VH-VL binders against UPF0173 metal-dependent hydrolase Caur_2542. Designs and how they scored, part 36

Target 1, 243 residues: UPF0173 metal-dependent hydrolase Caur_2542, of Chloroflexus aurantiacus (a9wi57)
Amino acid sequence: MATLGRNVTITLIGHGTFHLTTPEGRNILIDAWVDGNPVCPEPWKARVRENLAAIFVTHGHFDHIADLVDLARETGATVVCQYDMVPYLEGEGIPAAQLVGFNKGGTVTVADVRATMTTAHHSSTIYENGQIINLGTAAGYVLRFSNGFTVYHTGDTCVTMDMQIIGELYRPDLVILPIGDHFTMDPRQAAYALKLIGAKYAIPEHYGTFPILTGTPEALIEHCREFGVTTEVIALKPGESVS
Short names: E, the ipSAE of ESMFold2; O, the ipSAE of OpenDDE; V2, 0.75 times the mean of E and O plus 0.25 times the DockQ between their complexes.

## First folded at step 20 (VH-VL; framework fv_ozuriftamab)

Design q4 (from p4 with heavy chain G100S; at its last look DockQ between E and O 0.64; V2 from the best seeds 0.77)
Fold by OpenDDE, look of step 20:
Structure q4 (fold): chain C 243 residues (1-243), chain A 122 residues (1-122), chain B 106 residues (1-106)
Amino acid sequence: as target 1 above (243 residues)
Amino acid sequence: EVQLVQSGAEVKKPGESLRISCKGSGYSFTDYYMHWVRQAPGQGLEWMGGINPSGGETKYNQKFQGRVTISADKSISTAYLQWSSLKASDTAMYYCARLSYDFRGPFYFDYWGQGTLVTVSS
Amino acid sequence: AIQLTQSPSSLSASVGDRVTITCSATQKVKWMHWYLQKPGQSPQLLIYLGSNRATGVPDRFSGSGSGTDFTLKISRVEAEDVGVYYCMQAWRYPYTFGQGTKVEIK
């Protein structure tokens, strides 16, 4: 397994939910599907709640925010999201003081992380009481830690030339990207995304959770070879970490 | 048409092993979770656990953890529920049920097997 | 575990009557479903995600509710509707069912 050596610990909780520990020792989540996540290890259901400082939300689909409200309310963590989601989350009972709403291109500093919201080609909706509620548009994040380590989480998305812009502007050290197909990039598309981004490390996500998500890290690695991508793929299992 | 066909009724004694089966047809077997639900005589429904037939990942109700094993053979579109040592309290109707996928909320049982009656008595 | 309590546990109605069954959860649930188990048969899906009728389910069946309280209604009960109705949540593990509501026809 790769060693980042940047005093940032990244743990796959399951599907599209990640737990990160900053150089300052702050715990943050990217998205929040934990308790009902079929692949989330049982011990991590409690661990994600320990000293949780912030939750960065990529978009509003259930498999990313099912536990957002509960976790936010239980922990007092700051919820960082696209502004369109703020009214909905307030209505769900998250105090306004815990909500940081901004938009794509913008940057906020939360839990000592400088976070820029990026584009993602996907949708952002929640289904309740027989209707689809629009929660804005899907997004990604460039997370810059105090020690210069930079993580680019693409969000749920297809491959886009915007990824090259992100690669050039922010020079991310590590990319988190979906490879599950059906609802996001397949492994080949993801490999091309890595070509555009040019990061040293990549962590695949959003595969295997549902049977219909057929993408695999092995396929990603194979297609990286196809495109001459030298990015090191770190295939974490739920509950596994890299530091 | 989606169909789940389960193996026939079983009469066993305490301590015996047993494996019952559920064969799916009319759909892509590896695209859906398969779960097992138990119904003791005269009682309600009780979730036991499920499996992703594609990779073999399982999820169990803690009540049944360690007492039963859920498995699948995707080559023949069949899921299994098995005991290494049956107890009298295992007497029940056992249903397999397909867990549907829906972008609005993927987890509901849209198709059920006909049930397998398991009777365990001395 | 999330416990689901149905009310009533049993009822007897005449053909054409309106029937209402409620399901109360110990905590908020986003995904509530309803099943019917007719006598001697396997359970069958009636309502999924609170208010959606499964394929082939007559429009006399309807589901509603949110949070901790959900309701299944039969606008005009028919003889073929006899059986035990179950609510189920798949929001959190373990998945759980209500204790069931037995519906009989007078």
Scores: ipSAE 0.878, ipTM 0.934, lowest interface PAE 0.7, mean pLDDT 96
Fold by ESMFold2, look of step 20:
Structure q4 (fold): chain C 243 residues (1-243), chain A 122 residues (1-122), chain B 106 residues (1-106)
Amino acid sequence: as target 1 above (243 residues)
Amino acid sequence: EVQLVQSGAEVKKPGESLRISCKGSGYSFTDYYMHWVRQAPGQGLEWMGGINPSGGETKYNQKFQGRVTISADKSISTAYLQWSSLKASDTAMYYCARLSYDFRGPFYFDYWGQGTLVTVSS
Amino acid sequence: AIQLTQSPSSLSASVGDRVTITCSATQKVKWMHWYLQKPGQSPQLLIYLGSNRATGVPDRFSGSGSGTDFTLKISRVEAEDVGVYYCMQAWRYPYTFGQGTKVEIK
């Protein structure tokens, strides 16, 4: 499609994992729940590995990183994450040369993507060997592509006034945000987040994968009307793309 | 206490229809997937499929696709397994099982029904 | 589909013996689960997500392994441990069980 953005293809792999092809033809993932993801279409399990340049990691929960180490080792992709995850991931066998660690407010360039790490309000831990391991704080990303198209991926979060600052500073064209309720924003909170951000498009994520995640794109659309939000909601099914 | 209570044993002829049930109690029925597992006489366990009782979405083992229907009535916290036309090879014990997850990860069957024996003979 | 092969298929143990059951997968799985089906009963969860004991499961049961190779150990078998043990993966569809390991007590 010619009206969303130009030359960026965004595919929902499932739950919170997204595949993007950049204007220069580079492939990236946001988060890494693929092989074990119950809603990921089988063909996409192989396809996400093809010419994978980078994996951007929002936080350390299992539904976001369960396949991260395997994907990184198999593909050689650069893993972009908050700084405090780096020692953990290196210890899990990701070569140091593949790791780009940074922190909130910083900007790095990986492939043809300029990525700024944002705040997200969520826990970030992993359970291993009877212990809860702190993997730092959860994050979102503002991704600026070479043609100027800008995506704000909020990561897992509640609605927060920081989203207004991010909207004003970066003017994202498209927002990817959770609507599933229980662990993240519900649809009403997400509609308010879209009001704060002011983007033209939104892709909802992180709903329906577990039955307790009851939010729906339809409910999000209803609450956008409630708040006078003109953001166009693009509801993708797993394996579907928009460009 | 989480409890899954299945309907009683059934003796049927080939070609007959049948619906068996699994009622969940002691938890929020719509917060968990409900799955069905088959055990033919003297054999091991075989996954058949499951349902998200909140929205009714189903997933089937392709072996059973089109041969059986999984459904749920969330107003009475009950899942169903249904055949339109039984075969002798459908003789088995059928279990419902709740698919669980927590902060450690997904997915495992934490609670099982008592089983429903279905016998299909001439 | 990921096939799971258990070894041994059956065994006979004395009370107090150490028992080891293995489960080999044809593909990598993140987590293996283990179930016990006692005679005349439904399966019950023993070990989930590789090494976590289900509620009420004694500490003589332990699970380990990663990748394609997983083990269940019973450090000191008791008479109540009789039954068929199954490994199970729910990492990728279709979900699959091992063929079972029958444990008898002499």
Scores: ipSAE 0.738, ipTM 0.902, lowest interface PAE 1.6, mean pLDDT 94
ESMFold2 (binder alone), look of step 20: mean pLDDT 92; pTM 0.949

Design q5 (from p4 with heavy chain F107W, light chain V29I R53L A54E T55S; at its last look DockQ between E and O 0.54; V2 from the best seeds 0.69)
Fold by ESMFold2, look of step 20:
Structure q5 (fold): chain C 243 residues (1-243), chain A 122 residues (1-122), chain B 106 residues (1-106)
Amino acid sequence: as target 1 above (243 residues)
Amino acid sequence: EVQLVQSGAEVKKPGESLRISCKGSGYSFTDYYMHWVRQAPGQGLEWMGGINPSGGETKYNQKFQGRVTISADKSISTAYLQWSSLKASDTAMYYCARLGYDFRGPWYFDYWGQGTLVTVSS
Amino acid sequence: AIQLTQSPSSLSASVGDRVTITCSATQKIKWMHWYLQKPGQSPQLLIYLGSNLESGVPDRFSGSGSGTDFTLKISRVEAEDVGVYYCMQAWRYPYTFGQGTKVEIK
């Protein structure tokens, strides 16, 4: 298991949900599938709520927001999301004062995190009351911490040349990206994404939670070797942390 | 179209081993979790555990942990529930059930096997 | 574990009656599912994710509720509706069923 040594702790909660403790000791989540997440360890369901400063939302699919409204209301955390998701979340009962909506290319500062919203190529909808509700477009985030450590969370996406631009502009130290196949990049596509981005570390996500998501960290590592990618893959188990 | 067909009824004595089976057809067997549900005579339904047939990962209700083993052979689209040493208290109907999901959300048992009656008596 | 308590535990209805079954959870869950086990048969899915009818289930069945309190209704019961009804949650491990509601038709 790698050591980051940058005073940032990253924990896989499960599937696509991550908990981070920042260099200034602030707690944030990326996405919100916790209570209903079959792979989330029971102790972490309570722990994600402790002193939670912010929740960054990549898109509106159920496996990313199923617990969002409850968590936001219970904790008072600031919800950072695509601008067009704000009216929906406010209508679901998240106070307007807790909502920070913005859009691709913009940058906001929440807690000690400077977050730039990036592209991601994926749908973003939920099904409620017999209808499909559009929740804007899917997004990724470049998260820059106060000590300069930079995390790029791609969100759910295919591999895209935009990742090269993001790598050049922000030079992320660590990338979080899907490898599950079927709904997102498979391991080979993800290895190519790492080639485009150029980061020291990668944490794979969004695999195995549903049986159809057949990608594995081992396959990602094999394809990194195929492409000459030297990024170190850190395969976390749910509840496991790297710091 | 989707069918879960279980092995036949079993009459066993305490201490004997047993493996019962559930064969899935009409769908991609490795795309869905397979679970087992117990129903003791005259009683309600009780979840025992399940398996991801693609990778073989299992999850058990703590009540049954160490009492049974859940496994699968994806080459023949079959899941198994097995005991190394049966007790009289294992007398029950055992169902396999597929754990379903779609874009509306997870998780629910959408298809059930016909059940396997296991009777354990001396 | 999240305990599910159904009410009533049993009932006897005449054809055409409205039947209401409640299910209360000890903790909040997002969705309740409902199953019917007819005499001598396997359970069958009736309602999933709170209010969605499974394919082939008659529209006299409906589900509602949120949080900890959920309801299954049969607007006009028919003779074929006899059996034991179970609520079930798969929101958090361990997955749990209600104790069942036996419905008999006069």
Scores: ipSAE 0.701, ipTM 0.886, lowest interface PAE 1.7, mean pLDDT 94
Fold by OpenDDE, look of step 20:
Structure q5 (fold): chain C 243 residues (1-243), chain A 122 residues (1-122), chain B 106 residues (1-106)
Amino acid sequence: as target 1 above (243 residues)
Amino acid sequence: EVQLVQSGAEVKKPGESLRISCKGSGYSFTDYYMHWVRQAPGQGLEWMGGINPSGGETKYNQKFQGRVTISADKSISTAYLQWSSLKASDTAMYYCARLGYDFRGPWYFDYWGQGTLVTVSS
Amino acid sequence: AIQLTQSPSSLSASVGDRVTITCSATQKIKWMHWYLQKPGQSPQLLIYLGSNLESGVPDRFSGSGSGTDFTLKISRVEAEDVGVYYCMQAWRYPYTFGQGTKVEIK
């Protein structure tokens, strides 16, 4: 397995939820599907709640925010999200003081992480009482840590030329991207995304949790070869970490 | 049409082993989790656990952890529930149920087997 | 575990009556599902994700609610509606059911 050597620990919690430890020792989540996540290891259901400083939310679908409100309320973690989601989350009981709403292209600093919200081609809605509630649009994040380590989380998305812009502007060291197909990129599309981004490392996500999500890291690696992509794919299992 | 067909009724003694089956048809078997739900005589429904037939990953109710094994053979679209040693308290109707999902939200049992009655008595 | 408590545990109604069943959860959940188990049959999905009727379910059935309190309503109960109704959550592990509400027709 790859060694980042950048004093940042990345753990796959499951599906699209990640736990990161910053150089300062702060814990952050990207998205929040934990307790009801079928692939989330049992020990991590408690661990994600320990000293949680922030939760970065990519979009409003259930498989990404099912535990957002509970985790935020239990831990006091700052919730970072697209501004459109703020009123909804307030209505769900998250204190306003814990909410940092901004929008694509913007940058905020939370838990010593400089986070820029990026575009993602996907939807962001929640279903309640027979209606779809719009929570804005799907987003990704470029997370820049204090030591210069840069992670690009694409969010749920299809492949887009915007990824080349992100690659060139921010030169991410590591990219987290979906490969599950059906609702996001398939492995081949993801491989092309990696070509555009040009990161040294990649962590695939959003596969296997639902049986219909058929993409695999092996397929991703194969298609990387197809496109001459030299990015090292780090296929984490739920509960597994890389540092 | 989606159908879940379970194996027939079983009469067993305490200490005996048992495996009951649930065969899915009318859909892609590996695209859905298959779960087991127990109903003791005159009682309500109780979730036991489930399996992803594609990879074999299982999730159990802690109450049944270690007492039962859920498995699947995707080649014949069949899920299994088995005991190594039955107890009288295992007497119940056992249902297999497909765990469905919707783009709006996850996890409801959209299809059920006809049930397998297991009677354990000395 | 999330415990689900239904009310009432049993009721008897006349054909054409309005029936209301409630389900209370020990913690907030996003969606409640409802099943009907007719006498001598397997449970069948009735309502999913709070308010969606399963295919073939008459429109006299409806579901509503949010947070910890959910409701199943039958606008005009029919003889064929006899059975035990269960609310169910799969929001958290372990999945749990209400204790059931037995509906009988006078």
Scores: ipSAE 0.783, ipTM 0.904, lowest interface PAE 0.9, mean pLDDT 96
ESMFold2 (binder alone), look of step 20: mean pLDDT 92; pTM 0.943

## First folded at step 22 (VH-VL; framework fv_ozuriftamab)

Design r1 (from p4 with light chain K30Y; at its last look DockQ between E and O 0.79; V2 from the best seeds 0.00; counts 0 for: pae E 3.1 > 2)
Fold by ESMFold2, look of step 22:
Structure r1 (fold): chain C 243 residues (1-243), chain A 122 residues (1-122), chain B 106 residues (1-106)
Amino acid sequence: as target 1 above (243 residues)
Amino acid sequence: EVQLVQSGAEVKKPGESLRISCKGSGYSFTDYYMHWVRQAPGQGLEWMGGINPSGGETKYNQKFQGRVTISADKSISTAYLQWSSLKASDTAMYYCARLGYDFRGPFYFDYWGQGTLVTVSS
Amino acid sequence: AIQLTQSPSSLSASVGDRVTITCSATQKVYWMHWYLQKPGQSPQLLIYLGSNRATGVPDRFSGSGSGTDFTLKISRVEAEDVGVYYCMQAWRYPYTFGQGTKVEIK
């Protein structure tokens, strides 16, 4: 297991939901599938709510926002999302003062985190009673912490050349990326994404929760060897942390 | 075709232990969560809990936590519901049900066992 | 826990009648499922994810609704439709069922 040594703690809550403690001691969440998430450990259901400063939202699929409204209302956390998602979330009962909407290429500062929204190639909708509700476009985030530590969360996506540009401009220390296949990159595509980005660490996500998500961290590691990628893969189990 | 076959009816006295079973066939047993649903005589359906047979993780309805144990033996594709000490109020029909899913959203019980009637009386 | 309340608790219908059953939740549920338990049988999946028919379910059955209010309809009831209908949510733990709606066909 690697040691980051940068006063950032990253915990996999389950599937695609991550809890981070920043160098300033602030708690943030990336995406929000917690209470109904079959792989979320029971203690973490309460712990994600503790002193939660912000929730960063990658896109509107149920496995990323199922608990977003409830968490935001219960905690008062700032919700950071694609601009066109704001009207939906406000209509669902998140106070406008808690919503920070912006778009691809923009940067906002929330909880001492500079967050730049990146491209991601994925749909962003929620299915509700036979209707597909458009929730803007899928996104990734470059999160720059106060001490310079930089995390790139790709969001749900295929591999794209944009990842090379993001690697060059932001030089992320750590990447969080999907490997589950079917709806996102498979492990081979994800290994290639790591080649394009060039980060020191990677945390795989979005695999195994449903049987159709067949990718594994082991397959990712093998394909990293195939492409000569030296990025260290940190395969967290739900509830596990690296710091 | 997917089949869930449960163990036979049981007649027990209060204080006795019991384990009932549910054997899955026609699918990869470890690919689906298995759940238990009870139905007291003349009453509706009540979710008890479930298990991921692959790793053994369980979830319980708080009402039944500490009263029953859910387990699985993946080598024989079988899930279990177990009491250490039965009460008369445990008299009910018990169903196993497979937890299905869809790419638009989970979860729902797509296949059910035939039921195991448990009668607890003096 | 999300409580589900069905209406009516029972009804009696003639073959060909239109039947409507409602399910009301104490908080938002994105997807409602419906089950039919015929006399002496295990429950069987009827409608999942609000409006999708399970395999082999006739098109006279339909589901709709969103938020806290959901509806199951039988456009022209048949004799074989007798039984108890249950709504169910698995949006949040604990999973819950409605109390059931008993449908008799004469």
Scores: ipSAE 0.491, ipTM 0.798, lowest interface PAE 3.1, mean pLDDT 92
Fold by OpenDDE, look of step 22:
Structure r1 (fold): chain C 243 residues (1-243), chain A 122 residues (1-122), chain B 106 residues (1-106)
Amino acid sequence: as target 1 above (243 residues)
Amino acid sequence: EVQLVQSGAEVKKPGESLRISCKGSGYSFTDYYMHWVRQAPGQGLEWMGGINPSGGETKYNQKFQGRVTISADKSISTAYLQWSSLKASDTAMYYCARLGYDFRGPFYFDYWGQGTLVTVSS
Amino acid sequence: AIQLTQSPSSLSASVGDRVTITCSATQKVYWMHWYLQKPGQSPQLLIYLGSNRATGVPDRFSGSGSGTDFTLKISRVEAEDVGVYYCMQAWRYPYTFGQGTKVEIK
């Protein structure tokens, strides 16, 4: 397993949900699908709730926010999201004081992390027993930790030239990106994304949870070779961490 | 046509081991989770657990955790439910059920096996 | 675990009657499904994701509801509709079923 050496622990909870521990020892989540996630390890259902400081929400699809309301209410964690999602989340019972709504290009500081919301080419809706509710647009995040470590989570997205801009502006050390195909980038697209971004490390996500998500880390690595990308791919299993 | 065919009825004594099977056909076996649901005599339905036949990942109802094992052999499109030591309380009809999914949200059991009756008595 | 409570537990109707079955959850459920188990048969999918009829299900069946309260309706019950109806949630592990509603024809 790769060693980052940056005093930030990244754990794959499952599918598109990640748990991070900051240099200050604060716990944050990126998205929130835990209790109904078929690949989430049982011990992490409780662990994600421990000292949770913030949840960064990429978009409103069920496989990313299914447990958002429950976790926010149970832990008091600050929910960071696109502003369009705020009224919905208030209606779901999250106190306004816990909600930090902003928008793409903007930067907020939460849990000692400077978070810039990025664009993601995807949709953001929740299906609620016969209703499709619009929750804005899909987003990613550039997370800058106090020690200079920078993580770029692309969100659910296709490959875009905007990724080159992000790569040049923020120089992320590590990228988290989807490779599952069907609903997001396939491995080849993801490899090209890595070419544009130019990060040292990459963690693939959003694959294998459902059989229809056919992308694999192995395929990603192969396509990285195709494009001359030297990024180190860290294929985490649910419950596994890198530090 | 999607079909789930289960193994035949079983009559066992307490303490005996048992494995029952469910064979899927008419679809790509590895593209869907397979789950087990039991029904005690005259009672309702109770979810036991499920498996991803592709990778072998399992989820269990905590009530049955450690008492049953769910497995699959994708080479023959078959899922299994097994006990190492049966109890009288295990007497029930056992159904395998395919977990279907929709882009709007998972998961629902779209196809069911015919059931396997397991009777455990002294 | 999310508990599902159906009402009524049993009912007897005449052919042509309107039948209503409710399912109440202990917490909000985003994905509610309904099954019918006819006498001596395996359960079969009836309604999925609250309001969608499964393939082959007659239009006399309808599902509705949101949050914690869901309803299955049969506009005009037929003899072939006899059986036990179950609501189910797959929003959280463990998956759970209602206790069932037995429907009989007079």
Scores: ipSAE 0.631, ipTM 0.867, lowest interface PAE 1.0, mean pLDDT 95
ESMFold2 (binder alone), look of step 22: mean pLDDT 92; pTM 0.948

